# Ledger of designs, part 18: VHH binders against a4x776

Target 1, 306 residues: a4x776
Amino acid sequence: MSTSMSVARSLPGGPVAEQILAEVAQEVTQLRAAGVTPALATVLVGDDDASVGYIRIKQRQAVQLGFASPHVRLPASASQADLQAVVTQLSADTSVHGVLVQHPVPPHLDFDRAMQALDPEKDVDGMHPVNLGRLALGLPGPTPCTPAGIEALLAYHEVPVAGREVVVLGRGATLGRPLAMVLAQKRPTANAAVTVVHTGVPDWPRYTRRAEIVVAAAGVPGLVRPEHLRPGAVVVNGGVRYAGRRLLPDVDESCATVAGAMTPRVGGVGPTTVAMLFRNAVRAARRTRSSRTPVRLPDSGAPAGR
Key: E = the ipSAE of ESMFold2; O = the ipSAE of OpenDDE; V2 = 0.75 times the mean of E and O plus 0.25 times the DockQ between their complexes.

## First folded at step 4 (VHH)

Design s60 (framework vhh_7pa5_2)
Fold by ESMFold2-Fast, scan of step 4:
Structure s60 (fold): chain B 306 residues (1-306), chain A 128 residues (1-128)
Amino acid sequence: as target 1 above (306 residues)
Amino acid sequence: QVQLVESGGGMVQPGGSLRLSCAASGFTFSSYAMSWVRRAPGKGPEWVSTISSSGGSTSYADSVKGRFTISRDNAKNTLYLQMNSLKPEDTALYYCAKDRYAYEITYGSTTEYYFDYWGQGTQVTVSS
């Protein structure tokens, strides 16, 4: 009667995203009742079919949630100054609470430079250096979407994180590094012992074989295999790559025979990333209603006073 | 909370027929396009069919076109897949899925095409 092989419990992100978006919808309803229409501005440079598609999906969700959705389209020939002017104008526009510039922009443009010019309070991606600094210091602010999504996904599925050994495989700016900062925060859904491994650590399997949770964030298809995992470990596919229309995750599907729980190949972390984008956006709008005291105080000299 | 519960799978011989059902709850079923997706042993998910929110338009993967028929009953919040002339290659776990869209990890531009919600799946095995 005892099974010699087990299939991992699935950790889909769809239910997690739906829960987050339902909370966002309620917050939007409350803001509208208070006379504030949350607004998420979207910016597209060029006419790349994939980018057009992704912006349409985000615009559709914004409208469905009750956001105002101003959209700026710039031609592929737009200059760096044109892009900077749009970002600066949207930063100054008091009716706009969040700004999303669709990546990638045409190769003659410096995306990072344009985004660094954005008001950090309107950064719905959570990737502005000011907001990453806030994360590093444990201060409130917009959170990196995919790291926040993974935290929410683990919490939703009741995966214990606090006090657990977590290995993050990859040190990329959008996932691996900020995820380590997120999961080390002192709160019940985090508070983990986090190890970051990457190509500079040749014996990275030594670390993943002892980990209770492994998050793959390297963008290398099939990198994580059953022999790299502790039996019963929780495995999160954070990194994926495309070969044409085929989705290639970092974690090999065969890991389901060793893992205790695993995100599905499709419908895992991705839905939670989009949901967190809207959570950042509604919270940005909420801050305009809750700012009833002066934002600037004389230098207090103490961390507890900031 | 969104729930999708598939049923109607089983074992059939090549050339046989099965009708799959998906009972939906926790959302306004009549407002969303619905899809069937399958996962064969050792393979990734393959999109099978989609039906519009009203049932007025349908689309099919080339591998199943002319053999499978997707339908819905909005009064019963139920999605169906009628599978005829089944082949061994149709052997898979079949999932009911709510709407199809894509997401992106910003500043690294990783994209994934996914469905809003997936059910638990129902197994279809075609063998003789």
Scores: ipSAE 0.000, ipTM 0.147, lowest interface PAE 15.4, mean pLDDT 81

Design s61 (framework vhh_7pa5_2)
Fold by ESMFold2-Fast, scan of step 4:
Structure s61 (fold): chain B 306 residues (1-306), chain A 123 residues (1-123)
Amino acid sequence: as target 1 above (306 residues)
Amino acid sequence: QVQLVESGGGMVQPGGSLRLSCAASGFTFSSYWMSWVRRAPGKGPEWVSTISSGGSSTSYADSVKGRFTISRDNAKNTLYLQMNSLKPEDTALYYCAREVTYGSGSTYYFDYWGQGTQVTVSS
């Protein structure tokens, strides 16, 4: 029984996204003044209605932010070699700083193989193995968009994370796993004690009931309920594990009766993910202006047995 | 500002019909895939149906296949759900939802939902 839904403080992502995009627009303006026009190239294979619509929206937003927005469209009949050639050409093109290949591609094409051929510096999703390796090692690079968005959302709303007990429910490659790496980084907006739970942990509620922050990343609608939460906990609905799956909230709205703060039913984490994609793109352009800077591991020494 | 406003809910007897409408504003409606999602008392949200931006592709939850029909009128920025042969288990708050992707990863999520319209099917 739930008779009250207004207890938890709301953590909307809209204002967070606006702040990030304002910073991106300022960085684009500075780069253009210095003779560099940031460019986000978009690639679409086929004519799927949703993909065409989403690419157009991203192209309009890129232009509004001051990016050049070159677009490559391949027919649905394109070969793997055609897709590989486009990715390779965009990797080599010094006027292009970020590359976005709209997924899904037709079933006869290997998307992952094509993306692995992309220059990791131009990976605006932050999902290239090299960039995930950089994240694991605490090195700078393009960041996974949704994990970075969640970190920014918590920081914006002044939710303490450093030294706090955080439970991430889900181990998907795009959210759960990289989020655990993000929140364990040594910086004021992270530095948390992170526990990852998933379907292989049957008593996962034992962990969420003790957590100060719970991030639901399992892609199971209504999975998290009030009885799974510590009173006053911060609850983030982050959501999905697989490409092509429709995201329903993992967190039941009734959790607002026990949570201290919660992402809203609408306008939560999603807006921050799109903002982070543009942040990765402008930072890629900014790097082309910089002298090579040696990057050192933040930790002293190496683990035993390395 | 993006707004989704549902209407057409109400009380009906088992076997009855209702048509839900969703008036969309603040975005280019014709560019987005749209969905209906419902939440029954004491249960989590359940996806009901989705329609492509142009209306050529539709999909339905197994629980409503053959009984519900999703449609849209892009000239009027309106989404519809025709509900026939209603059952007591269809009792829920019905939400209109806008579908988007995370980055380039083709992962789909609902970024905006309306306030919902209540559908009650007696006994």
Scores: ipSAE 0.026, ipTM 0.502, lowest interface PAE 6.2, mean pLDDT 85

Design s62 (framework vhh_7pa5_2)
Fold by ESMFold2-Fast, scan of step 4:
Structure s62 (fold): chain B 306 residues (1-306), chain A 122 residues (1-122)
Amino acid sequence: as target 1 above (306 residues)
Amino acid sequence: QVQLVESGGGMVQPGGSLRLSCAASGFTFSSYWMSWVRRAPGKGPEWVSTISSRGSSTSYADSVKGRFTISRDNAKNTLYLQMNSLKPEDTALYYCATEYEYGSTTYDFDYWGQGTQVTVSS
């Protein structure tokens, strides 16, 4: 069996996640000192053992960070109306700042429809249409967790993004599409020239071979190979699939022989995603104190005085 | 190749203590969040504890809080679980695993070791 040594610089997300969570803990401490206890409500539908375990982990992480962690459990037989009523009640509860509904819900329930009933200000996933609209317009609001995590990961490792050619491989609603919007924002950690390629672009390798940064977001194991990359490119694996207990990333590990830097197979982007969930939650609590969040509007590009 | 080798299990009486170790190789251990997961006879896997890559954050299942302590030595690529005040209900095969989260509501474990057996009986 042949073994190859990695020559690419590793871009692990573990240290990035720890930095973000440390900042979250400090913001929680500041809010509590100001009389606000940030609260992240969790909702579980059914009794799937894995989902029960995962929600308990999120509840404990929240408490460790200083959040109040109210929990709502619905039986597996709950109706769509029951789930939407819970989401609506948590939206109206002034003591709750963020809401997390554990996925998956039972197959007879429409998860997306239920989440759209949530107050956009409490959307810790950053996936509510209102918040995606805010992102598209350059307005403040919760950002989709994985795209925000990738931006933070690149910044942490001092990868230049502003003015760089970035190719995002995938147009999925949770990563590829919102990531393109994130990296095109006018700020030092973004401001990139972003190209999105997908199944409708059969010659997508033409684009990735010219890119300074490639983010794989397709959910197809081993899709990105060394021959698809520019020598010295930065490669971020955002897409994964599981085969049993093993994580299969979109980026083949052999890409380390061509890339200048890349995220590891495990411990890359993933850890930053959950850290961003808690960052969205503490910022939601902060927004209940409107004086702490400056109002920023996008520059219209119009003549002075608009 | 990624390898996780658990050790330190054994048979103890209720109220006893054991220290589990997990020797990691084939990956950059200091960059990974690590977890202990157990499987009791006839049951599915139960998460026990997680520690962040630098050790600045730890979390525990309610069933083990105050009794178990997770720690790591990044210089030795080793994960530990100190188990005190052991109960018959703690009888299980204990695995160390790399923690991976994809999406805010998705939480999973990747690399799994062979496990180390813990039996608590009088």
Scores: ipSAE 0.005, ipTM 0.367, lowest interface PAE 11.1, mean pLDDT 83

Design s63 (framework vhh_7pa5_2)
Fold by ESMFold2-Fast, scan of step 4:
Structure s63 (fold): chain B 306 residues (1-306), chain A 124 residues (1-124)
Amino acid sequence: as target 1 above (306 residues)
Amino acid sequence: QVQLVESGGGMVQPGGSLRLSCAASGFTFSDYWMSWVRRAPGKGPEWVSTISSGGSRTSYADSVKGRFTISRDNAKNTLYLQMNSLKPEDTALYYCARTYTYGELYFSSEYDYWGQGTQVTVSS
């Protein structure tokens, strides 16, 4: 009888996302009262119906939160130079605080090269090399959305992280690798002992079996099973894959019999990612208030380092 | 076991109104964002509306904005869609769905636990 089995406490991301978006809306209101209208610019290349739909939803949410939402549309035939010119133009536009280029772009375009041309201060995804460098150094800046969302999710549900043994399964650029950097920061919601395991570590279960927190970030359905976990561990599913209309997470649902707490299959980490996008955008606008103060600082001689 | 059961569809004339309901069971309804998605004959799924877990945020497709209202009652584990000023182009099977991403609905791959749907037919 499944009703007699021990079941992990659920860690849904929906309430976390609502809290973050409510805070963003409040900060937008405060900035507008101070004479700054936060602006999130969106760029779409091509006319793929799904991408058009996604960008329109993001534009509507930006407006509902009180952001200005300028948008740029480029034809599917646009050149790399056209895309890079738009990114450069939006970087130079003082009325724009954040820039989001809808992925994917057509296959003939180099998305990463175009995004690296963006002003790091306007990088709402937190993936620019300068901002990843800032993260590594413990400096302020935009943070990668999904890693920041996981930190917020754990804090919201009062999961202790500081001083705990955390294992991250996966070293992908958007989640596993930057998550390790986030959770090692010296602050109450992080400050963890972090181990990163991946396909190059065949005995990765040795690490997860002793971990207090396991974050799956590999994009391999059902990779994490009950036998890979310490009883009472907190399990976060950061990686998902799809089969038709169903989400297939990295963590097998049977892990609920061993875990003390676990993100749900649907409505876990995902909702926090877009909320963090808007948080990065409003923080970028907030930094503009401080940057308006005329301060004479010594030339660092290194534009990418702070 | 998770179940979503849609109801409230029917046949109406243009300009009419219908209220759809979705009864959720087998999960903590108040923890999940919910959407209405419709499928017209011969077409792929079209997102209609989304509501956050606590009901504080709502989003609508341009084709229904100002005519449809999404709401939820977490105490009753029920999602609603109030449809006013119905048009022939609103004719479709309407599904409620657990939603993965707020404001980013990846059609056909981002939904979980689709019910059987409820048929809405708007005809003169």
Scores: ipSAE 0.005, ipTM 0.363, lowest interface PAE 10.0, mean pLDDT 84

Design s64 (framework vhh_7pa5_2)
Fold by ESMFold2-Fast, scan of step 4:
Structure s64 (fold): chain B 306 residues (1-306), chain A 122 residues (1-122)
Amino acid sequence: as target 1 above (306 residues)
Amino acid sequence: QVQLVESGGGMVQPGGSLRLSCAASGFTFSRYWMSWVRRAPGKGPEWVSTISSGGSSTSYADSVKGRFTISRDNAKNTLYLQMNSLKPEDTALYYCATEVTYGSDLYEYDYWGQGTQVTVSS
């Protein structure tokens, strides 16, 4: 019998999210004391029950943190021009610091086109092309929420990342791909040797079996099994993609017999994603204050770049 | 605080039936998609069934399709799983769960109850 008797150390995201949200609440309090009320505007198109529920959760959290929470609801019959007008108005509104448009929108609307019209400084999801370009260049800006949440979670639990072999299983635009960019940044909580594998790499287990950290980001329930892991590896369930088998994460729970540490099924990465959304929002309010003073470039030939 | 309390499990012979219930509190139940997940001895969790917030859409794992029926009573904040033609392979701890999506659907976060044991034996 080769079965390990040990269970992996748990890496819960709840305490991580609580720490980040406490920092956000402190920043909100400081901004309000300085005469600035941070505002996160939410936009809902249509009356889909799940979307109504999700936006209400975000609104309640915003209010509890001290944000102003203006809400715009458009009917399911709204035109592309109606959605564009709302996004444009919220971009121009100096009392609004962050904007969240609840996905999905009705099929006749082009969500991506509407979101690309948003001021990149107000992008609380960190997914605007300008902000992804900033990430690629190592420039400051809103960060993709789940990748940033995973970085914070690993740092909180004192998992070494710098100089370590990290395998990201998945190349999706919202997690796998930007996570590789986050973990390759030159800072103590990142600076990893990152390998990205996906279904186009049939022998992906060859890579995960040598990895010190495995982040599952494929949206395929139960894809990662004990035989795919190095004994003592750190395993992160990055997320399950919505549509079909919703409650089963990419990593099988039996991996706890081989892994040294693992995010739990309940209270893992998800809470940190929410916390990062609000961190992006409060930092957007902070940047609005900073930009009231004209930026002066150094006399050197170094490009400013954004 | 999200709370989910499962009940209705028990011991039954192959071919028998059981009805599981899940009492939900701490969130607006009528606005959330709900699911049943099970864990058999020596196995990882297996998704069983999901129902939309209004009850108009349901989905099932292939292993239970045609035998199990998921339903909900939004007035009572209760989720149900009617299990018919039970097999020994259905023996598991059954959990009620909800889904929450944040950050433009970047991640789904599942809240789980304590579970209710179902044992199918002859």
Scores: ipSAE 0.000, ipTM 0.158, lowest interface PAE 11.7, mean pLDDT 82

## First folded at step 5 (VHH; framework vhh_7pa5_2)

Design t01 (at its last look DockQ between E and O 0.40; V2 from the best seeds 0.00; counts 0 for: pae E 2.2 > 2)
Fold by ESMFold2, look of step 5:
Structure t01 (fold): chain B 306 residues (1-306), chain A 127 residues (1-127)
Amino acid sequence: as target 1 above (306 residues)
Amino acid sequence: QVQLVESGGGMVQPGGSLRLSCAASGFTFSSYAMSWVRRAPGKGPEWVSTISSSGGSTSYADSVKGRFTISRDNAKNTLYLQMNSLKPEDTALYYCAKDRFSFEVTYGSGEYYFDYWGQGTQVTVSS
């Protein structure tokens, strides 16, 4: 008897991110034409090489999209009060619409405490407790970037979600928990029956084997194997780790022999996460629709001041 | 309401020294970074130096490094600029400016953006 192996359809995130960023650029153009320059402020504490690199990439992307990109660099010795003062000041500044504090901060600083001082409307990461509460209540607000990216990825590739059985494997605050809330929302791109499982559930494969969509959100390389899936399932690789520069996804690549569709190891969810950061930022600017024009120094011969 | 009043300018020969002061009122001085900016004859504004709200972090334009020292006294709401080894090219109207945050904010364009600045104090360096 002859057999033919089916290979899962790929769900790349690159085209999704490209579409989102094109829409963001259009919105930035519209806001600028209306006299509002969207501004994403970045804060870096210290001089860690990796953190400096991540900030530079985000700054370049912001400028390319047409954002103003104010940047605040604090010395590594900055106190908790110093960091919280900067966050509070950026939060209050009407010319700044989104704020990103680069994580991690030096060990003597409490990142979470500093971020709680931020105006929830400027929280481009979508992780402020007020915004997670808004998500839980179905109120408008920024959504955590990776969960929003996953919803957009499924929508872009025309994967049906509404009414489907979705299993989220993992319960972390940055992905698994908020994703369950996102996919349960009443809208065409969500409206799912969502089950969250994790390592505390001894037979978690019982749940994933019934699921039409499985999202791996545990950050445990190779956790999801072919025997954990029903034939034809859609598999999303939400959690990753790095070994050096190598991505180590939660979903083993062999799952492609059983899944109907699957995100690729490289270029899956990751690009959508970055795009959603800027989508949150431009939406923040659109919500306020205000910008204070910075005051330039006076021209020669005339004093200027208040 | 917000007021910044510069003083201490004057005429000096090359190699001389001056100390500028800026008296601040109408805002919480200790909450904001402060800057000195200058405008030379026939030129646009040039950033000179910035000091963080606590005084713990300072930065200088390359043209003045090693010669100028910015400082502040938060108890007296006063910003200072000690200018040593003055050159004719330091001739300018010097402004005290309030930054918008407790630390210097940079923008991709290199432009200067301030809430408020004073009327300036003239520094003239000539033989």
Scores: ipSAE 0.339, ipTM 0.690, lowest interface PAE 2.2, mean pLDDT 87
Fold by OpenDDE, look of step 5:
Structure t01 (fold): chain B 306 residues (1-306), chain A 127 residues (1-127)
Amino acid sequence: as target 1 above (306 residues)
Amino acid sequence: QVQLVESGGGMVQPGGSLRLSCAASGFTFSSYAMSWVRRAPGKGPEWVSTISSSGGSTSYADSVKGRFTISRDNAKNTLYLQMNSLKPEDTALYYCAKDRFSFEVTYGSGEYYFDYWGQGTQVTVSS
């Protein structure tokens, strides 16, 4: 009986991102037609090459989608006050609808403090404490991009999530924690039984071996191996590190021999994260429009016919 | 009402110098970054230079770097552009522009995010 080693179905993020970005583009067009130019501001502190590259990509994408893309660059020597001033001004400007502060910031700066100066309504990354609170409470608002992308990815590929046992490996503030909250929401594309495992769980493989869906969010290269998986499980690699330009996934590629479906090493969750950023941005712009009471143009009084 | 009035333009020979001024009114001048933009005949607008609200930071287009100097006098609500070593390629209508922020903002696709523009002052560099 030749055990045909069934290779896991690939779950690419590219097509998901394309779909989302197409929707965003349409919405931007509609807003422009209505006299609103969506604007996504970006803030970069320092000259980190990787950060510069990421910002450039985002700016290009913003322009392609029809966003205004104001960019603020602060020197690496910028003070906390400088950063906060920038964020405060961007937050207050009615022509700016979304604001992204590129992470990381130089070590002498407090990123979280800076983010607190931002209007939560303009938080396109979805990482503002108020928006995380909204998420926790099941209230509407900007959703963290990577968690939102993962939900969208699973939905796009028709992976059942509702009622399924999902294990999130990692409890980081940017991925593991918010993802657990997202997938636990009462939505058709969520509503999962979610377990979070982390470094405090010595036998974490016990949980992942039971899981129907495993999302790696630990940021430890090669952490997830075939022996940690249930045969046929869906595996999503959300945690990534970089060695130079090389992406180092949490999920070992050999997991494809055991998994039923798996995100690729390149082009998995990453593209969806970016798409969700722009979705948040356009939604922010839309919310701003709705708050503008239509200035009723004074009725041009028809001159009383003499 | 925001008003920006440019002056100081004229005709100069190559290698010559001009100093442009922009008188600002109708807003708190010291609270905003200010920029110079120029438009040459048959070309789109080109960003020239920006100065932060305090004057502590300046930036220049590569085409004018080392030749032009932007400055401001917040007490006089005036923006300046010292133009040295002028070239025929510098021939353009020069506009004073009010930025939306106190700090420098760059824009990806040539869409300049200025709130207000002046009427411009003509600079002609010709032998």
Scores: ipSAE 0.337, ipTM 0.671, lowest interface PAE 1.2, mean pLDDT 90
ESMFold2 (binder alone), look of step 5: mean pLDDT 80; pTM 0.804

